# Ledger of designs, part 24: VH-VL binders against q86l99r1233to1411

Target 1, 179 residues: q86l99r1233to1411
Amino acid sequence: SNKESLPFRRDVIEKVINHLRENSLDTEGIFRLSGNMESVRGIVKSFAHGEPNLSFEVHNISNALKHYLRSLDPPLIPYEFFLMLLDARKNEDAETIRNIFWKIPSDNRVVLTLLVDLMVKISENSNVNKMNSKNLSIVFGPTILKPRTPTLDRMALMTETQLQCGIIQTFIEDFHYIF
Short names: E, the ipSAE of ESMFold2; O, the ipSAE of ESMFold2 at other seeds; V2, 0.75 times the mean of E and O plus 0.25 times the DockQ between their complexes.

## First folded at step 7 (VH-VL; framework fv_adalimumab_6cr1)

Design p4 (at its last look DockQ between E and O 0.89; V2 from the best seeds 0.00; counts 0 for: pae O 3.2 > 2)
Fold by ESMFold2 at other seeds, look of step 7:
Structure p4 (fold): chain C 179 residues (1-179), chain A 122 residues (1-122), chain B 107 residues (1-107)
Amino acid sequence: as target 1 above (179 residues)
Amino acid sequence: EVQLVESGGGLVQPGRSLRLSCAASGFTFEDYAMHWVRQAPGKGLEWVSAISWNSGYIDYADSVEGRFTISRDNAKNSLYLQMNSLRAEDTAVYYCAKDMGEDYYGSGFDYWGQGTLVTVSS
Amino acid sequence: DIQMTQSPSSLSASVGDRVTITCRASQSISRYLAWYQQKPGKAPKLLIYAASSLQSGVPSRFSGSGSGTDFTLTISSLQPEDVATYYCQQYNSYPWTFGQGTKVEIK
């Protein structure tokens, strides 16, 4: 991969999530519809520099958040939690998923809670914005939960992706139990 | 400048195979979903296949499922289409297309390659 | 599969004319619709995404409207360089499907 990793900036992510909470809940296709590529690239640079520029149409901001989160290394859910979360999802074990969540470092837990709460709020308004928990899980699953060493096997990668999405869907649907 | 350059087209007999390649530059290839779209001579556009940014979601048109395989190599900024058991009906210009989005729930094709011609004829 | 029906199949108009191309989906696709222009011998080019959003670098004489099943591409004042075939395309659900195309010529 030639993509540069970006540092975890809790304050930046919180500002962006709060902005989206206030401006995106009734936006059709939020996180699904794309923004302008030039604008999104510029916004991601502003996140990386620690001074988020949010004076853009909301689709540009939501896309920039996706790209920023994807570029984090380590990811928002640290690498050491990947296999245990996937195994817990494979066994359909929400209690174990909750227990693992509470072992995640506190700064990551705070940001993850804000992000999933945003997804819950969006999904609760899905009759307007057309983004339900399944739609959001497809967007965010591989974005924030990823292995340190990606598999090269196509079928294994597809299976991992379905499990990653399942964990995010569980976070959204069982939010009050897990968080 | 975004560029998509297809290669690997040619004349081939029915039942044979071809592999198409698409070299991408000017954008972060691994952030976006990619597609193949084809156009038979004198005809309209037909979507062929999609692959998400991480290859986690793949889909095919019914007409090619089981015969074509889409893949990508993000380290090489490259998209591929392996075409097996080719039929006369597969004769078309094949375009690689960049999705505006990342997953297979995309937003349309903001950039297209020049296309590569595949002719299947006996 | 969602069928996309364009009208008309072809048209001939004078420079300066207002041109309207319609696209109908066989079921609701919300606003998940794109319009492409394909000039003779060239790859398609995105004009409009999300039913009404103008792509960067596309002249403002192009506009899109509609939601649900009925969509319109409008060229407010036809220019010689607009000779092309125009396609609508839904991206609501796979398989993604295109309209049959509308060939625009100048008389």
Scores: ipSAE 0.444, ipTM 0.812, lowest interface PAE 3.2, mean pLDDT 91
Fold by ESMFold2, look of step 7:
Structure p4 (fold): chain C 179 residues (1-179), chain A 122 residues (1-122), chain B 107 residues (1-107)
Amino acid sequence: as target 1 above (179 residues)
Amino acid sequence: EVQLVESGGGLVQPGRSLRLSCAASGFTFEDYAMHWVRQAPGKGLEWVSAISWNSGYIDYADSVEGRFTISRDNAKNSLYLQMNSLRAEDTAVYYCAKDMGEDYYGSGFDYWGQGTLVTVSS
Amino acid sequence: DIQMTQSPSSLSASVGDRVTITCRASQSISRYLAWYQQKPGKAPKLLIYAASSLQSGVPSRFSGSGSGTDFTLTISSLQPEDVATYYCQQYNSYPWTFGQGTKVEIK
């Protein structure tokens, strides 16, 4: 069955990111360890309805954020930026990545900045939480950067995934240059 | 309720091929990584292969790499294992397993199917 | 590849006994370890994930502990329905690997 797409709710995402910033920086495996599937489903529904329920153990909240972001249509990074960013990453061109970021619509830029700042703070504490920039890029790459029409070709999917991860890793590692 | 139903097992001669299928229901299939795990009769569990939620990461046990291909069709809620060049040591019950996570890292298997038996003998 | 070694390979205990099963990884796996229960003729069932987190619907007599290379599954009071084979499994890095299993029987 087809997964239902969800609307972008800036205020919800901001609340969730701020909650995680206050509660997850010392949490081992944050964004990697799973939560309870039924709890995560319920939390995602609360995000989608604009009424975020954050009264759960932190792994359920982090997993709900991942699932919510993956379900956005259009995605957090709008579809028109997908090919441009992948091409810039293929050429290892952080300056072009920065230029493309600043063309992203303002609401999306604010949320993306908050999300990547959270990832920077987590990665700076990776000796405790075990989540470095590479780890986080694997989690978030395909989650927030998606093509309008997904390919069915396995080799192309693998290549696209590596580039998606590379873009997020660049955002984290070059945060102060790009953002 | 979460259900995973494997099919496609059977008796086959060495060197032949089989394709296993796993039909998933009761959860958002495209949110999760999926795996194949096998168990030879009277033996322990052996991980065979993994595929991330979007097929962007795939991995195999050394014993099957180059012969087996994992794939998924998220529109059909289905996981597949194409098994080529089968050997006697591939004889096992093959389980479809749902990962608790979605990406390359995974988080362990919260749900399993009941398995399908593959017997490779001459 | 990370080798997972369980101990003991089998055990017999009386109803009500506290039993422990250990699992040792050949290198650190942090806490990326799961425990499964498998009854004869059935698929495995998840008991514990992330070394110590109890899966929904699993009786509270089951618990897990450990980090790094040494892990323990404990059944605080063995029940007749706990007769099964128990497997640990690491998910720190691919290939994911299982321990060889521990058969638990009632005396």
Scores: ipSAE 0.459, ipTM 0.816, lowest interface PAE 3.0, mean pLDDT 91
ESMFold2 (binder alone), look of step 7: mean pLDDT 93; pTM 0.948

Design p5 (at its last look DockQ between E and O 0.77; V2 from the best seeds 0.00; counts 0 for: pae O 3.7 > 2)
Fold by ESMFold2 at other seeds, look of step 7:
Structure p5 (fold): chain C 179 residues (1-179), chain A 122 residues (1-122), chain B 107 residues (1-107)
Amino acid sequence: as target 1 above (179 residues)
Amino acid sequence: EVQLVESGGGLVQPGRSLRLSCAASGFTFEDYAMHWVRQAPGKGLEWVSAISWNSGYIDYADSVEGRFTISRDNAKNSLYLQMNSLRAEDTAVYYCAKDLGEDYYGSGFDYWGQGTLVTVSS
Amino acid sequence: DIQMTQSPSSLSASVGDRVTITCRASQSISSYLAWYQQKPGKAPKLLIYAASSLQSGVPSRFSGSGSGTDFTLTISSLQPEDVATYYCQQYNSYPWTFGQGTKVEIK
């Protein structure tokens, strides 16, 4: 059994991010600790149908968001930006990363801005929630920035994963410059 | 119904190789990190290796690093452990374990397979 | 590596007794601790994750507490089916490590 792709629903993602912004900033291990598998599956289904059910403990909601974002096709950061962003990260070029961000379609940019702003707020409270920019980048890097065709080489895949994480870390740490 | 079914165990001589497989069903395998955990006869549990949902992060216990290789095939819902240069101290029941979480950090093991016995003896 | 030390190594108690098992980490693991139950010839079963969160389907007589370095598994009223070996396990950092186990028996 393989997971099928899910549709992009901007309004659903906005509601979920706003809910987490109100309920997750003090939560230890948010986005790292797992939820209940059965609950998470049901919540993701509610997102895909446009009727988000947020009446669950916060770890179930955060995990559902991760699963939903990973299931998007095309991903939140569209496929055509993947290589450009990785190359800019290799060169440590935040200005080019910023220029690429502003070329992303408007609906995706709004959602990405809300998502990264949430991560900034979480990381600013990391002494309580234990989730700094590096921790969050490991969670979200491969989730929202993906190649159309994954590499078959295991060492190259590990290298790509590090670069994907680095881009999300840059988004968080340089938020006010990029966004 | 979540199921993890290990196979490939057996009796082998020291210095030989063995490949373990774990077939997963009843959950979206490609969403979760997976692990191998072993238990020597009459002894406690020892974590062996971890692999993240997309294979982007992999780690090993010091005792097996360089000799064992974890891998997964998400299209086939399968986890593998290639065990090279086997030693007597590798004798154990090997469990396939599902992580509650997805990434390198992990969250504990909510489902375990039945285990497969590996015996390394002359 | 983070060492996990359980106490006691074994215990014997009567049905209905409150049973406590402790687990001590050699350094802080925050709340990243799980408890498992293992019956002879069976795979371990998750009881508690995140130090205090009860896994689905586990009876409410089981509870976990603690943070940092000291953790406790409590069985509020021991039942005959609770005869097993119990393990704690940290997942704060790799390598993940288990306690040595606590065997629980009925007197």
Scores: ipSAE 0.396, ipTM 0.791, lowest interface PAE 3.7, mean pLDDT 90
Fold by ESMFold2, look of step 7:
Structure p5 (fold): chain C 179 residues (1-179), chain A 122 residues (1-122), chain B 107 residues (1-107)
Amino acid sequence: as target 1 above (179 residues)
Amino acid sequence: EVQLVESGGGLVQPGRSLRLSCAASGFTFEDYAMHWVRQAPGKGLEWVSAISWNSGYIDYADSVEGRFTISRDNAKNSLYLQMNSLRAEDTAVYYCAKDLGEDYYGSGFDYWGQGTLVTVSS
Amino acid sequence: DIQMTQSPSSLSASVGDRVTITCRASQSISSYLAWYQQKPGKAPKLLIYAASSLQSGVPSRFSGSGSGTDFTLTISSLQPEDVATYYCQQYNSYPWTFGQGTKVEIK
């Protein structure tokens, strides 16, 4: 990406996820509908500085979270897990996906658990918020699970993206088995 | 100020190819999905194609699938449409449109370019 | 494919009138609908997204309502600068589709 990477701040991410858990479960299109571009940019900067500004309409906060997570380097799921997770997804092997999850470093696992729990709660209320597990996986797949070196081939990139989304969808749908 | 500037339109014969470009400025281009939308003279709007922020999701209208290819270069803040096997029915003003969102599910088009005219005739 | 049907195809109203344009989807699109204004020779401009959310910089006389299959754009008090063609557009599923447009004129 041509964007500058941002620091991983577990405490900031936890505060933002908790805020969304209290304020977004009934919000139609959460994580799909956009916020104000300038507001989102400013909120992301506040996350990176360690003092999250959550005094905004909820779509601005949800968009800021996904932009912040996308800007992390290394990503929330560290690079070394990328290929093994994609292979496990290609084989539809949830047991291997669970085993890999538990090898992820502890701080990342805690944040990932909170994030996926939020997605589970949103998807369970999808009759109201219109965001099912598939919708959420498209938002978060390429955002938190990234290769160290992106493919240059357009069709391979599309296939890779579908596998990334499939892993997040598996996390949501099999949450209690994996986590 | 958000700006989208299309170029590459013109008069071409049926069966030929043309490449449209869209130069973006005033926003973080790589954060947003982008689209092509066209409007035939005196007619309504027709969505043509979409591409997600990282090119991981791409889709086309049935009328252009297999003939048109959307692409983007995030380093150059540019969107492209390669149009092959052009037909008279492809005659339209082509708009570059910024999605409110990042993926191809989108939220609508908050900014549009001025459009570039493509005329396909003998 | 989701067909979007606008009514009326055209209308003429006086300055200050309340104007209502309807849009019907051939199947449910939840609230994934946008309204655009297009003036002659210009690109469309976003007015409303998510069926009812007003885009930044759009006058408050514009409002949107509806969900599912039936949607309405309302101009509470028509102004001379509102002469344009208005389009609805669904973004629930690909291919994204537009209504045929509604031309609004001052009488």
Scores: ipSAE 0.396, ipTM 0.782, lowest interface PAE 3.6, mean pLDDT 90
ESMFold2 (binder alone), look of step 7: mean pLDDT 92; pTM 0.939

Design p6 (at its last look DockQ between E and O 0.91; V2 from the best seeds 0.00; counts 0 for: pae E 3.5 > 2)
Fold by ESMFold2, look of step 7:
Structure p6 (fold): chain C 179 residues (1-179), chain A 122 residues (1-122), chain B 107 residues (1-107)
Amino acid sequence: as target 1 above (179 residues)
Amino acid sequence: EVQLVESGGGLVQPGRSLRLSCAASGFTFEDYAMHWVRQAPGKGLEWVSAISWNSGYIDYADSVEGRFTISRDNAKNSLYLQMNSLRAEDTAVYYCAKDMGEDYYGTGFDYWGQGTLVTVSS
Amino acid sequence: DIQMTQSPSSLSASVGDRVTITCRASQSISSYLAWYQQKPGKAPKLLIYAASSLQSGVPSRFSGSGSGTDFTLTISSLQPEDVATYYCQQYNSYPWTFGQGTKVEIK
């Protein structure tokens, strides 16, 4: 692909998630509705430089977080965990998913916990914000859980995407067991 | 400068095939869902197909399902529509449209190409 | 499929008039609605997304309102350059569907 990968900055992600926790739980379509493309690009750049600029309408901040997380290389869930998580999800094995989560590097685990906790809070208010666990899993599945080498087979990609989403949905729905 | 440039339209007999391409520039193509939307001459807009940023979710209008295939090549910033078994009802200007969002859902089309005309006639 | 019905199909108004176009969905689409302007021979242009959010670069005389099934596009003071066909479009669920269009002309 043609876009630049971005560095992992735990402290930036924590600030952004805390901002969203304070400002997004009542927002209709949060993480689904788009932001302004110019604003979102500028905000992502501020995240990448370690100086997050959060003085924007909340949809711009949520979209910037999605773009930042997608641009991480390695991704938030490192490549090494991709196949084992998909296999555990295929077998509906939440215990194995939990065990794999705790093997992820500690900084990534802290960020994952904060991110999934935010998703839990959003989904608990889905009657207002219209974003349930399924909706959020579609947003975040492929964003944070990626193969090292993307498949070119469309049917396999569809299956992988469904499993990626299922893992995030498991994280949300079984949060207190896994995290 | 967001730019979407469609190509591959033309006059085609019923039952034949045609492949449309859309070259994208001015944005990070692999971050966004992409769509094909068509408009028969003098008529309204009809959504045809969608593909998510990673090709993990794909959908089609009922009228084209099984005959049309959407695809994308993120390394080449390109969107495609393979149109098989063309019918007279497929005659339209075909627009490449950028979604504001990345996901299966989408959120609206903030940029459109100028379109390429496909005419299906004996 | 969610059917989108626009009213009126066409209208004629004077420069400076307030123009209102309505769009009704056959079932609730929450706020997942966009409005487009299309001039002859041109691609559509996004005016409003999320029912009421004004796209960057769109004049402030355009506004959108509504939620659920009933939506409006308002041009507070019609200008000569606003002569176009206007479409609403739902993006609540696939297949995405458009209204049939409203042609706006100057008297």
Scores: ipSAE 0.375, ipTM 0.771, lowest interface PAE 3.5, mean pLDDT 90
Fold by ESMFold2 at other seeds, look of step 7:
Structure p6 (fold): chain C 179 residues (1-179), chain A 122 residues (1-122), chain B 107 residues (1-107)
Amino acid sequence: as target 1 above (179 residues)
Amino acid sequence: EVQLVESGGGLVQPGRSLRLSCAASGFTFEDYAMHWVRQAPGKGLEWVSAISWNSGYIDYADSVEGRFTISRDNAKNSLYLQMNSLRAEDTAVYYCAKDMGEDYYGTGFDYWGQGTLVTVSS
Amino acid sequence: DIQMTQSPSSLSASVGDRVTITCRASQSISSYLAWYQQKPGKAPKLLIYAASSLQSGVPSRFSGSGSGTDFTLTISSLQPEDVATYYCQQYNSYPWTFGQGTKVEIK
């Protein structure tokens, strides 16, 4: 990866998610549509410094959140949970997914809960914003759940991606059971 | 400054192969989806293929599926198009295009290379 | 596949004229539409994304409007440097498709 890893700042992520919860539920294509690249880059820098600048059009903020989360190392869902979550999804085992979620460190769980709650709210308004649980899972699957070492095999990568998306879709659709 | 530089085009006989490369700089390449778009001489634009930021989603135009393979190497900031079983109708300028987005859904192409010409002729 | 039909195929206008180019999708694409300018001998350049959002560095005389199936690119005051072919493109669903282009010339 040529991208510099960024520090996990729970307070920043919470502020950004809260902003989006208040400003994005009616926004068509939220998390799917992009913002201006230079604006997004500047916003991500403000997140990394602990001073989030949210005075931008909402697509710049949502895009910056995606890029910030992708830059975390370790990721929001720590590496050690990757294979067990994928296996639980492959077996369609929501109970095991729930058990694994509750083993995730508490700071990560709080942020993940807020993030998935936002996705639930967006998906519940998908007739307006056009972003259902499947759409959101494609956006967030590989962003927050990723292997320590990415596979080089294309067929395995396709399967892995489907499972990553499936886990996020499970989080959204079974939110009250898992969280 | 964002730059996309295509290479690997040339004159080739039908049935043969070419590999196109695109070198990217001036942005975090691994954050964005990438595409190939082509333009036959004197004609309009045709989307060819897309690849998501992590290669997890890939798609092709029907006219090239099974013959062309898109790939990327995020460590090298490079996008590739392996073109097999080339046909006369594949003759075009091939553009490397940066998506504004990262995943399967994308948003459009905010930056383009200057293209590389592929001519498929006997 | 979603077909994109541009109108007109070509036009000739005077410097300072208001120019309107339309793009119609064969089915709804919401606001998932981009406009590109391609000057002779050059690669395409993004003008408008998300139907109406102006790309950074694009002159404010360019604007986009529409949602669903009917979209418009407007040049409020045509300039000599606007001689180009203009393309719309949907990114609602794969395969992504372009309109056939509109060639804009100065009288």
Scores: ipSAE 0.472, ipTM 0.822, lowest interface PAE 3.0, mean pLDDT 91
ESMFold2 (binder alone), look of step 7: mean pLDDT 93; pTM 0.944

## First folded at step 8 (VH-VL; framework fv_adalimumab_6cr1)

Design q1 (at its last look DockQ between E and O 0.89; V2 from the best seeds 0.00; counts 0 for: pae O 2.5 > 2)
Fold by ESMFold2 at other seeds, look of step 9:
Structure q1 (fold): chain C 179 residues (1-179), chain A 122 residues (1-122), chain B 107 residues (1-107)
Amino acid sequence: as target 1 above (179 residues)
Amino acid sequence: EVQLVESGGGLVQPGRSLRLSCAASGFDFEDYAMHWVRQAPGKGLEWVSAISWNSGYIDYADSVEGRFTISRDNAKNSLYLQMNSLRAEDTAVYYCAKDMGEDYYGSGFDYWGQGTLVTVSS
Amino acid sequence: DIQMTQSPSSLSASVGDRVTITCRASQSISSYLAWYQQKPGKAPKLLIYAASSLQSGVPSRFSGSGSGTDFTLTISSLQPEDVATYYCQQYNDYPWTFGQGTKVEIK
């Protein structure tokens, strides 16, 4: 890809998620509506440098988080867990999904827990913000759960996308069981 | 500077095929959904097709479904439209358009190319 | 499919006039609506997204309002360079659909 990968900064991600938890639960279309492209780029740069600038309208902050997480390599859910999670999702096996979650490295688990908890809070207020668990899963599935080697087969890619979304939807809907 | 440049338009006979290309620069192409939108001469705008940032979601207008195929190559910053079984009613200027968003959900088109004319006639 | 109906289909106004264009959706689209300006021979240009958010570089005389099914684009003081055709577009559900356009001319 032509885009440079970004460093994983747990402390920065925690600050951003906490900011969104305090400021976005009533925001219509949060994570769906776009921000200003130049503002989002600048905010992502501040995340990568360890000095998050959160003095922006919340849609710019939420979009910056999406772009930052997408740019991580390895992703938030490390590559070795990809196939295991997809297989567990194919079988609709939440117990196995939970077991896999607890094998993820502790720094990644903490961040993932905070992120999914934010998504739970947003989805519980979906009458106001219009973002239910399915909506959020479409946004976050391919963003945080990626294969090491992307498929070139169009139909396989569509199937993988559906499974990636399904795993995030399971995380949200079964949060208290899994986390 | 965001730039979208379409190419591959021209005059073709009904039933023939044509491939449109769109070269993107000035933004992280791999982060955004992309679309084709067309406009028949003297007429309004018609959405044709969408493709998400990772190609995980693709959709078409009913009038072109089964005949047109959208694709993208993120390594080459390029969007494509393969147009098969062309009809007179496909005659239009075809625009590539950048979505403000990335996935199945869109946010509108913040940048457009100049368009490429496709004329389908005997 | 969600049908978008613009009113009026055309209008003529003097420089300095307030111009209002309406767009009606056949079902609720929340605030997922954009407005575009298109000058002859040119690509459309985004003016407003999310029903009311002004795109960067667009003059502040343009504004958008509405939610649900009824939306309005307002030009507070029409300028000669605003002669164009204006389109609304919903992005609530696929297929995405445009209004039929409103041609704005100077008297």
Scores: ipSAE 0.551, ipTM 0.847, lowest interface PAE 2.5, mean pLDDT 91
Fold by ESMFold2, look of step 9:
Structure q1 (fold): chain C 179 residues (1-179), chain A 122 residues (1-122), chain B 107 residues (1-107)
Amino acid sequence: as target 1 above (179 residues)
Amino acid sequence: EVQLVESGGGLVQPGRSLRLSCAASGFDFEDYAMHWVRQAPGKGLEWVSAISWNSGYIDYADSVEGRFTISRDNAKNSLYLQMNSLRAEDTAVYYCAKDMGEDYYGSGFDYWGQGTLVTVSS
Amino acid sequence: DIQMTQSPSSLSASVGDRVTITCRASQSISSYLAWYQQKPGKAPKLLIYAASSLQSGVPSRFSGSGSGTDFTLTISSLQPEDVATYYCQQYNDYPWTFGQGTKVEIK
């Protein structure tokens, strides 16, 4: 019924991000358009096993990255940073967001930097690919920043989602200040 | 094999409530956005409601907002539609639809259930 | 709301004919359009997503084209099993909306 959490593999994520950086900047709807479900599932398994299979159409690879990152436990941004980041975003406090980012473990920070840099590059070409910073933040907010115990309160879930997206949007738009 | 099985339809009087359920199997339900789509007898398709993979985004057609509530239980691989204050114009086959995507945007419906009929009449 | 205008409302064609169905959006939807086939008493089935991407298991005689506001579904050689109603649907913005459908029959 529930899928197994996946291991954090920094080297795999780096390879996938580098592949997307080389192949996706001109791709319309990258990270928004879906791929084939069976292909995506198979690619995610290859990531989890440490041998990423990147011989697929780019939308299958971008979707596999999203699903892989969502399946990490702990998530890319570890659970203990969730509430601090949401609070800093609620107060529109970019300096505190930057300070919290630099407290995240170094392997996670390296991957975050590569991932957000990819998002910056995509957003800079949004006239072609149709994916601006807001679009990307909606895709990645809840994917990489999650609470340890999800709330069941509908209004709280909607508020958390907006703040999660806001943090990623801040990462993209203030990249050079935060990173 | 992907399967979506709706239940909970039936004949009800105006003003009453029904709760529709959709049991999902054959895919990682918790990874995808889900929708309800309805079709009145002999008519076209009408989107009713959407819910993102983590329930963080929810939206409704204007015709049902305030009366219908979409929800999901990822531990049970189940999608729900609570339908309150039912009206004759809500009479339709209600389909559970899997989004190809996961979030607010979506990407279209790659799998559909066979539907459950809701008839609202005296 | 984005209105989807589908044409024609119905058509009849012979087996082997090329069939074209059009769909027009009231504003640009980029490539965020899907095509569905629905047979009587059955759920819709996805044919095309992202305006032109063929869903797995759909015969290659089906193709989609267009972007922006004008979209086309083409059946290159109509087969008896293609008798159905076809719907376009935009997913650019909520509420998601469908065309009114095109009923395709064999002469």
Scores: ipSAE 0.613, ipTM 0.868, lowest interface PAE 2.2, mean pLDDT 92
ESMFold2, look of step 8: ipSAE 0.568; ipTM 0.854
ESMFold2 (binder alone), look of step 8: mean pLDDT 93; pTM 0.947
ESMFold2 at other seeds, look of step 8: ipSAE 0.549; ipTM 0.845
ESMFold2 (binder alone), look of step 9: mean pLDDT 93; pTM 0.945

